# Miniprotein binders against b1l550, part 31

Target 1, 279 residues: b1l550
Amino acid sequence: MRLPEELLERARDIHSEAPSHRIKLDRVGSFGLKVPVEFKGFLLLAEADVWVSLPEGRRGVDLSRQVEAIYELSNPPKDPFSLCREAAISLLEKLNYADSSGVSIRFDAPLQDGESLKYYGVEISSIASDEIINKIRVEILGMTACPCTAELIRAYKSSEIAATHTQRSLGILEVSTKAEHPDPDKLASIIERAMSSPLRTYTKRPDEGGLVIRSLSNARLAEDVVREMIHLFLEEFGHLPEDTHILAAVRSMESVHMHDIYAERSFSLDEIRKEISSH
Key: E = the ipSAE of ESMFold2; O = the ipSAE of OpenDDE; V2 = 0.75 times the mean of E and O plus 0.25 times the DockQ between their complexes.

## First folded at step 20 (miniprotein)

Design q1 (at its last look DockQ between E and O 0.89; V2 from the best seeds 0.76)
Fold by ESMFold2, look of step 20:
Structure q1 (fold): chain B 279 residues (1-279), chain A 111 residues (1-111)
Amino acid sequence: as target 1 above (279 residues)
Amino acid sequence: SPELIELIRRAVRLLRIAMLILKYLGDPEALERAKKYLEEAEEIIERLAEEGDPELLELVDKLAKLLELLARALEELKKLGNPDAIEEAKRLLREAYELIRELREELRQLE
């Protein structure tokens, strides 16, 4: 049943009233929206959050306008970075009382893996006020090989045995910047190259052996992986604004333990360069 | 005076949205949207200038300068990817950003 449109003239506009408590809110929005996106030729189902700030003098947000802002721009499907940026601006246009807006979009990104695909996690956001601040978080699995156990086994049998435990490790890079979002494939590549070896969708035995040998030849602590991520990030993205903020982290699902190991470093480009130059 | 201050706030908001469109969106439809915001802001600025409130003269002058910067940036962006025009638009938009921040701070202090 559709109610008569005439009721809009008779009903109180609850949202435009002043609230009982005049307290501004930083984020009021609609979360968990399903949105189609086109990413590098693939049509993907993404999940989006949209929000605006709400001044102390306004009781509520026009929530249907928020949803309209992103869905209007998602047909036809477009790349998620353009959608994110455009929707953030559209929210300010549609909600004239908002001082700031934000959009987050998350999806599993395809990555070429031989003749097949593998996937990694991506979440992007754009926050608009007097400028747009862009954030991207990439998560991808790799393989690590423990150097501590490798050295212990080497000492026990001298050079006769090359062995250690290997496990999946989740690498994380999160970047917040005033520049355009970094390419998620490049961030994923940085994470994978920092690991002992990448993971594959499937392998034949010669390729599988190669991955294991690579991991043993490139044994790394979780701490080493984080440091290598930072090094590779600076090589690829050192040109970003100096106040760009980065988080680099690894969660290693240690195959010989009941628990995980975690290592993390956050920094701005200005901070890390000063730190490195002092050594 | 409070009514005129509110009119200034509205003009700043329109010009801020136009700046965001010009800086972050580049397609012809976006440029036309920005133009409409600039035209609406121009009408407000003309009304403020006609009132001639001596306490608000500096704010109105800054609004007029901001409108001029954004109008010039719009014209540069219409040059279809000309590298010199893009660089000039970026320079104009950086100046507009600083002016918007000044205007918003001054308006906040008048409360």
Scores: ipSAE 0.718, ipTM 0.901, lowest interface PAE 1.2, mean pLDDT 90
Fold by OpenDDE base, look of step 20:
Structure q1 (fold): chain B 279 residues (1-279), chain A 111 residues (1-111)
Amino acid sequence: as target 1 above (279 residues)
Amino acid sequence: SPELIELIRRAVRLLRIAMLILKYLGDPEALERAKKYLEEAEEIIERLAEEGDPELLELVDKLAKLLELLARALEELKKLGNPDAIEEAKRLLREAYELIRELREELRQLE
């Protein structure tokens, strides 16, 4: 049932009224929208969040305009990077009282794994004010092998290849920059290379054996993984602006414990360069 | 007057959105949208100038300068494929950004 349009003439515009408390809000928007995006030749259904700031003198945000902004730009489907930037600007255009806007798009990115597909999680964001800050978060699973247990077993049983416990570990890279979004495939590759070994969607027996042996031969602590991620990141993305902020983290789902091991480092490119140069 | 301050705020918003479009969007449609916002801002600035409020004179002058910078940037960006024009546009947009930051800070001090 659609209400008569005449009702709009006599109804108060609740959103434009003064609030009971004059307080600015940082983010007001619609979260968990579904939007189509094109990524590496795949048409994907992504989850999206859209928001704007709300001034102290306005009770509410016109949420319908926010939804309209992103969907107008989503047909035909486009790459999520452009969609984020364009939608962030469109939000400011449509909601002229907003001082800032933001868009976040989340999906599982396909990654070729032989004849199959694996994936990594990605969140692409753009925040607009006087400038646009681009943010990307990549999460991908890998495998780690514990070097401590390996050393204990080696000491106990003289073997060329020491057995150790292995586990899945989630590697995380989050980058915030005034530059273009870093390539998520490159970020995922950095994370995988920082692990003891990558994961596979499918393995043949010889391949599985090789994967495990590789892991055992490249045993790494969670701390080692984070340090390696940072090192590899600097090699690939050291050209980004100095004020670029990075979070490198790993969550190891330990196979011998009921809890996870977590390690992280947050830094700007200028800070980490100073740290490295001081040694 | 509160009314004139609101006009200044509106002009700043229009110019800011135009700046964002020019800086981050480069397609012909985006450039036309930017042009429209600049035209709307120009009308407001002209009105502000006609009012001649001595307390707002400096702000109005800054708005006019900002408009000019963005208008020039727009014209340079219309010269598609010229590296020199692109660099000039980038320069103008950097100046515009600094001026917008200054204007916004001054407006906060009047609140």
Scores: ipSAE 0.722, ipTM 0.889, lowest interface PAE 0.7, mean pLDDT 92
ESMFold2 (binder alone), look of step 20: mean pLDDT 87; pTM 0.898

Design q2 (at its last look DockQ between E and O 0.92; V2 from the best seeds 0.77)
Fold by ESMFold2, look of step 20:
Structure q2 (fold): chain B 279 residues (1-279), chain A 111 residues (1-111)
Amino acid sequence: as target 1 above (279 residues)
Amino acid sequence: SPELIELIRRAARLLRIARLILKYLGDPEALERAKKYLEEAEEIIERLAEEGDPELLELVDKLAKLLELLARALEELKKLGNPDAIEEAKRLLREAYELIRELREELRQLE
């Protein structure tokens, strides 16, 4: 149904009224928008959230202006990092009552895997107020092999070749910084290198055997995967501002248990350097 | 004067947005957008200076200094990727950030 345009002259402008309870809101927005993005030559369908702050004296947000801000910048599709920053600034330009804005963009990033592709999860955000804070979360699956069972089996057989249980593990890196977003491929690489071996889309049987031998030769506790992720992150990204915040985590879907295990460490660059230097 | 304080808030906001554009966007279209915000803020600052309200003089002086820093940063960024100009623009934008923080705190104290 299409209503007569002249009704706009007779209807109350609900959004510009004062609310009955004058309480400011931190995030008011449109969530779950589908937005095309261009990433490394791929056209991907991403999911975006956009929001602004709302002062205590304004009843509602003009939500159509929020959608307009990101829609205008997404056609033609562009790099999601640029889209994120540009949209965050555009929200402040279009919604003059807002003191802050935010944009989040989520997509599955393609990664070369031999002659095929695999994917890892990416969520980026830019939050604008007096400055822009850029956040990125990367999630990628890998394989872990349990060193405890491997050692027990080695001792039982007195063999140099150990056996153990292996499982999929989800590695997570989140970074919040005033600098530009870190390269998601580098974050994914850090996570994969910290694990016992990568997962592949497919392998032939000799290559599969080699992958399993690699995982057994590189058995790691979930705790040590997290520690290795932190070590590798510091080597690659230790140049970021000292107040950069990082979370490194692993969720391991242990094949011999009914439940997962989880290990996590959050820190600032300043904090972790002091900790390492004290040991 | 509540109406003069609102003009100060409006100018401060325009300058804050201009700084974000200058720092995080760098293409010629972005620079032109920032210039328009600086021009609008300048008009407001001139109106505030005409009023000459002694209670607001310090805030108006800070707005004028902030405008000057951002105008200088814009001029440096127009030098098309000159490395020395980029570093000078970064220095000016850092100084502008401190003034924005000071203005925000002072305006908060006024309610």
Scores: ipSAE 0.698, ipTM 0.897, lowest interface PAE 1.4, mean pLDDT 90
Fold by OpenDDE base, look of step 20:
Structure q2 (fold): chain B 279 residues (1-279), chain A 111 residues (1-111)
Amino acid sequence: as target 1 above (279 residues)
Amino acid sequence: SPELIELIRRAARLLRIARLILKYLGDPEALERAKKYLEEAEEIIERLAEEGDPELLELVDKLAKLLELLARALEELKKLGNPDAIEEAKRLLREAYELIRELREELRQLE
């Protein structure tokens, strides 16, 4: 049932009214929208959040206009990086009371794994104000082997190949920059290379054995993984602006414990360069 | 007057949006949208100039300068494929950014 449009003339515009409390809000919007995007030749259904700031003198945001902004730009499907930037600007165009806007798009990014596919999680964001800040978060699973247990077993059994416990670990890189979004595939590669070994969607038995042996020969603490991620990140992306902010983290789902091990470092490029130069 | 201040805010917003489009969007449609915002801002600035409020003269002058910078940037960006034009546009857009920041600070002081 569609209400008669004539009722709109009688109804108060609730959104434009003064609020009971004059307080600015930082983000008001629609979260969990589904939008199509094109990524590396794949058409994907992504989850999207869209928001704007709300001034103290306005009760609510025109949410329908926010939804229109992103969907108008989503047909035909385009890359999520452009979609984020364009939609962020469009939100400011459509919502004339907003000082800032933001768009976030989340999906599983495909990665070729032999004849199969694996994936990593990605969240691409753009926040518009006087300038646009681009943010990207990449999460990918890998495998870690514990060097401490390996050393204990080596000491006990005197074997060339020390057995140790292995576990899945989630590596995280989050980058916020005024530059273009960093390449998510490169970020995922950095995370995988920082771990003891990558994961595979499927393995033949010889390949599985090789993967485990590689992991054992490259045993790393969670702390080692984070440090390696930072090192590799600096090698690949050290050219980004100095005010670029990075979060490097790992969550190891420990196989011998009921809890996870977590390690992280947050830093700006200028900060970490000063730290490294001081040694 | 409160009305004139609102016009200044509106013009500043239009110019800010135009700058974002010019900096981050390069397609012909985006450039046309930017042009429309510049034209709307120009009309407001002309009206403000005609009113001749001495207390707002400096703000109006800054808006006019900002408009000029962005108009020039638009013209440079229309010269697609010219590296020199692109660099000039980038320079103009940086200068425009600084002016927008100044305007924002001054407008906050009027509140």
Scores: ipSAE 0.744, ipTM 0.897, lowest interface PAE 0.7, mean pLDDT 92
ESMFold2 (binder alone), look of step 20: mean pLDDT 85; pTM 0.874

Design q3 (at its last read DockQ between E and O 0.95; V2 from the best seeds 0.77)
Fold by OpenDDE base, look of step 20:
Structure q3 (fold): chain B 279 residues (1-279), chain A 111 residues (1-111)
Amino acid sequence: as target 1 above (279 residues)
Amino acid sequence: SPELIELIRRAARLLRIAQLILKYLGDPEALERAKKYLEEAEEIIERLAEEGDPELLELVDKLAKLLELLARALEELKKLGNPDAIEEAKRLLREAYELIRELREELRQLE
C-alpha cells in the first residue's frame, strides 16, 4: 500500500527538526546493503555500508538519498575502488548538511588456486571530507607450524623432520592512505608468504604432503608472521605516502589450545622507517 | 549578518565539492558537475561582493581566489592527455585544498 503523497504536506519533516540534544554525530547511515561489483572479471554481490556525518542542528539523515547514491553508481556494476570513491563524493553532493561521508564495501575476493578457487576477505573503504582517505583491509587464511614444539620433539627424538602441531592462522593487513587503494591481491600474497605455508582448496596427496613438509621446514610463531608481513609490506609498498597507516596482525587458531594466539603492530610508514633506521 | 555567513558557508561547500570531483574523478560527466558547482558558487560570491560587508571581505576574497583556482584546474583537466596540463591542475588543486582548510578553520571561529 502506498500512502497518498498529499500526506507529505501535512506531515512534519522529522529529519530536519532540531534534536532534543544538540550533538553532532560522526556516522549515520545504512549498513548491510547489497550491491553488485565487478572484481577481476567476476560479478560479485558485495555488502556495503554508506554513511555521513550529521550536524548538531539536524535530527536525522535522509537515508533514502544515501541508498540512492550508491545504487545509482552500481548500475552497471563497476570496480569497488571507483564505486567507493564516487559514492563517497555523491553522498556529499546529495546530503548538503553532511560535513563528511564514507563508503565501505566487503566481499570475498576470488583467488586462483590451480584448477580451483580460494578466496580472501576484503573491505574497501573511502572517507570523504576535504580530501579522500582510502582504506583497505585484507584477511586471508594460511597455515602456521609451531617452532617451539618442533624444537622439543627434535630434542626428544633425533629425526630429520621434526613433527609439530599446525593450525590455521588468519593474517590481516589494513592500510589507510591518501593515495589510491593498494592492490588487494598483493596484500593477500604478502600475508600468505609470511605464513609457514598457504592453504589450498584442492590438494592431491603429493601436494598435500609437500605443503605440510614446507610448513614444518618454515615453522613460525605468530610474532614471526607479523614481522614478516611488515617486512614484505615495506618492500612492496614503501613508496606510499609517509602518513600512510598500517595494521599488520595475525590470529592463530591454535590446534593444541582452546584459545587463539593474537599478535599485531599498528604503525605509520614514517614511524616504522625511523624505528628501523635506529638499529 | 547571519544570512551572509550562510551564503559564505554555502559557497565554501560548493567549492569543496567541486575540488573533490576535480581531484578524484575527472571523467567528462564529473567535470560537468564540477562546472555547475563552480557556476553556482560564482553567483553567490558575486552577491557577497555586492553586499560589501567589511567584516566578511577577507572571506569573500578567499572564496573568489578558491573559485579562480578551481576554474583554472577545470580548464587544465579538459586538456585530456597533456602531461603539463595535468601537473598544472594538480598544483592548482593542492593550492585549493590548502585554501579550503584555511577557510574551514576561519568559518569555525565564526560559530
Scores: ipSAE 0.736, ipTM 0.893, lowest interface PAE 0.7, mean pLDDT 92
Fold by ESMFold2, look of step 22:
Structure q3 (fold): chain B 279 residues (1-279), chain A 111 residues (1-111)
Amino acid sequence: as target 1 above (279 residues)
Amino acid sequence: SPELIELIRRAARLLRIAQLILKYLGDPEALERAKKYLEEAEEIIERLAEEGDPELLELVDKLAKLLELLARALEELKKLGNPDAIEEAKRLLREAYELIRELREELRQLE
């Protein structure tokens, strides 16, 4: 059923009124939109959030215009980075009372894994005001092997076999920058290379053995995985602006404990360079 | 006076949007959109200049300088495939960004 258009002539325009409490809002938006994106030749289902700032003198946001802003740009499907940037600007064009806008796009990115695919999590955002600030978060699972238990077992001469506990660990890199978004595949690669071993979609018995042997050869504390992620990030992305902010973290689902462990470091490029040069 | 200040805010916003389009988007459709925003801002700036309000003269002058920088950046960006034009556009857009921040601070102080 479609209501008569004539009702618009007598209905109050609620969203254009002043509110009774004149308080500005930082983010008012439409969240959880389903949009198609094209990423490196794959057509993927993504989830998007769109928002704008709301000044103290305006009661509400034209929410349909927010959805329209990203909808118009998503057909035909395009790469999520272009969609994010273009939609953030379009929000400011369509909502003339907004001082800032933002768009977030989340999807599972495919990676080649032998003859199969595996997936890792990506969330990008673009926040527009006087400039655009780009943010990307990448999450990928890997394997860690405990060096402490490995050393204890090695020390016991009655046990000639190298052994330790291994577990899945979630590696996280989050980057906020005035530059273009870093390539998510490169961020995922940094995380995997920092781990004791990557995870596979499936393995046959000889391949499984090799995976475990590799992890033992690269046994690492969660703390050292984070340090290695930072080292590798600086090698590949040290050219980004000095005020670029990074979070590197690992959440490890320890196989011998009922709980997870967590290690994290956040820093700007300027901050970490000063820290390293002081040693 | 409040009406003229609102015109200044509107022109500044149009120029800020044009600057974002020119800096972050580069296709011909985007350049045409930026051009339309610059033309609309120009009309407002001309109306403000005709009013000749002495208390607003410095703000209107800054708007005119910002418009000139962005118009020049647009013309450079139309020279596709020219590395010197791209670098000149970047220089102009950096200067425009600084003016945008100055204008926002001055408009905030009038609140």
Scores: ipSAE 0.741, ipTM 0.907, lowest interface PAE 1.1, mean pLDDT 90
ESMFold2, look of step 20: ipSAE 0.729; ipTM 0.907
ESMFold2 (binder alone), look of step 20: mean pLDDT 85; pTM 0.877
ESMFold2 (binder alone), look of step 22: mean pLDDT 85; pTM 0.874
OpenDDE base, look of step 22: ipSAE 0.734; ipTM 0.892
ESMFold2, fold request of step 23: ipSAE 0.688, 0.653, 0.685; ipTM 0.894, 0.882, 0.894
ESMFold2 (binder alone), fold request of step 23: mean pLDDT 87, 87, 86; pTM 0.890, 0.890, 0.889
OpenDDE base, fold request of step 23: ipSAE 0.708, 0.701, 0.704; ipTM 0.883, 0.880, 0.881
ESMFold2, last read: ipSAE 0.677, 0.688, 0.702; ipTM 0.892, 0.893, 0.898
ESMFold2 (binder alone), last read: mean pLDDT 86, 86, 87; pTM 0.888, 0.886, 0.890
OpenDDE base, last read: ipSAE 0.709, 0.706, 0.708; ipTM 0.882, 0.882, 0.882

Design q4 (at its last look DockQ between E and O 0.96; V2 from the best seeds 0.79)
Fold by ESMFold2, look of step 20:
Structure q4 (fold): chain B 279 residues (1-279), chain A 111 residues (1-111)
Amino acid sequence: as target 1 above (279 residues)
Amino acid sequence: SPELIELIRRAARLLRIAMLILRYLGDPEALERAKKYLEEAEEIIERLAEEGDPELLELVDKLAKLLELLARALEELKKLGNPDAIEEAKRLLKEAYELIRELREELRQLE
């Protein structure tokens, strides 16, 4: 139902009033918005959050202006990184009381897998104030093979049997930087290369056998995977600003246990370089 | 005067938005938006300069310097991807960023 426009003359503008408790808020926003994005030739449905800071003297945020800031920029669809950055600045343009703004965009990214596609999770953010801070989180599944059980089985039959338990493991890289967002495909590649083997959409029996043999020859603890992710990250992205912050983590769904194993390390680039160079 | 301080805050915000556009966006339409913000800020700065309030002169001088830095950065960015112009724009925007942070801290202290 559409109400008469004349009511605007009589109604209080609740949002522009002062609040009864003058407390600033860090994030006030519209979350779970559906937006289209174009990522490396694919048209994807993404989910976005938009927010601004709210000063102590303003009761509420102009909701329609927040939503407008991202929807105006999302048609026609464009790459999610440009959308994220542009919308963060547009929020400051449209909401003149805000000191900072933020945009997050989440989607499942396609990745070539032989003749097929597979997908991995991506979440990007841009937070604008006097500068823009960019954040990206990538999550992708791989396979890990336990080296402890492999060694025990080898010793049991003097290498007549090559076996161990394998499981899916979720690898995570999260990067916060003043530079542009790292390429999510490169982050996903780092995670997969750190695993014992990649997961495939499908295989025929001979190819499946080869995949399992590869995983056995690359047996790794969850701890080893995290360390390898860090090593590979430094090789690819060591050029980023020294205050860039990284989280590297693995959650391993251990096939022989009722529970998962988790390993993680967070660091800045200058921290990890000092740690490595100290022998 | 509270009215003059409010004008200073408004000009500073317009210049900060222009700086963000110039630093993080690069398309011709974005550059035109930044130009409009600079023109609006210039009008406010001219009004502040006409008032000549001695207690605000240093703040107004900083606004004028910030406007000059951003206007020069805009002109360099319009040189269509010239590498020397891009490097000069980065230098100007870095100076503008430092001045914006300094100006915002001074305005915070007046509250």
Scores: ipSAE 0.731, ipTM 0.905, lowest interface PAE 1.2, mean pLDDT 90
Fold by OpenDDE base, look of step 20:
Structure q4 (fold): chain B 279 residues (1-279), chain A 111 residues (1-111)
Amino acid sequence: as target 1 above (279 residues)
Amino acid sequence: SPELIELIRRAARLLRIAMLILRYLGDPEALERAKKYLEEAEEIIERLAEEGDPELLELVDKLAKLLELLARALEELKKLGNPDAIEEAKRLLKEAYELIRELREELRQLE
């Protein structure tokens, strides 16, 4: 049932009224929208969040306008980076009371793995105010082998290849920058290279054996993984603005414990450069 | 007057949106949108100038300067394919960014 438009003229605009409590809100919007995006030749259905700030003198946000903003820009489907930036600006255009806006787009990014596909998780965001801050979060699974157990086994039984426990580990890189979004494939590659070995969707028997041997030969603590991620990140993305903020993290799903091991470092590029130069 | 302050806020908002478009969007459609915002801001600034409120003169002058910077940036960005024009636009937009931040801080202090 559609209400007659005539009734709308009689209704109070609830959103424009003064709130009972004059408090500014940082983020008000629609979360869990589905939008098509084009990424690396794939048409993907992504999840999207759109939001704006709400001033203290306004009760609510025009949510329909937010939804319109992103969907108008989503046809035809485009790359998620441009979509985020354009939609963030469009939100400010459409919602003239908003001081800031933001868009976040999440999907599984395809990654070629021989004749098959693997994937990594990606969240691409843009936040607009007086400037645009671009944020990207990449999550990809890898494998780690424990060097401590390997050393114990080596000490116990002199073998060329020491057995050790292995586990899946989730590596995370989050970058916030005033520059363009860094390449998510490169970020994913950094994470994989920081692990003992990558995971594979498809393995032939010889390949599986080789993967395990590689992992054992490249045993790393969770701490090692994070440090390696940071090192590799600086090599690839050291050209980003100095105020660029990075989170490097790993969650190791330990195979010998009931709990996970977690390690992280948050830093700006200027901070980490000073730290390294002091050594 | 509260009315004049609201006009200043509106002009500042329009100029900010135009600045964002010019800085981050470069397609012809975006440039046309920016132009419209600048034109609307110009009308408000002219009205503010005509009112001649001595307490708001500095703010109005800043708005006018910001408008000028953005208008110039727009003209440079229309010169498609000229690297010198692009660099000049970037310079102008950087100056505009600093000015709008200053202006917004001043406006927050008036609240």
Scores: ipSAE 0.735, ipTM 0.891, lowest interface PAE 0.7, mean pLDDT 92
ESMFold2 (binder alone), look of step 20: mean pLDDT 85; pTM 0.873

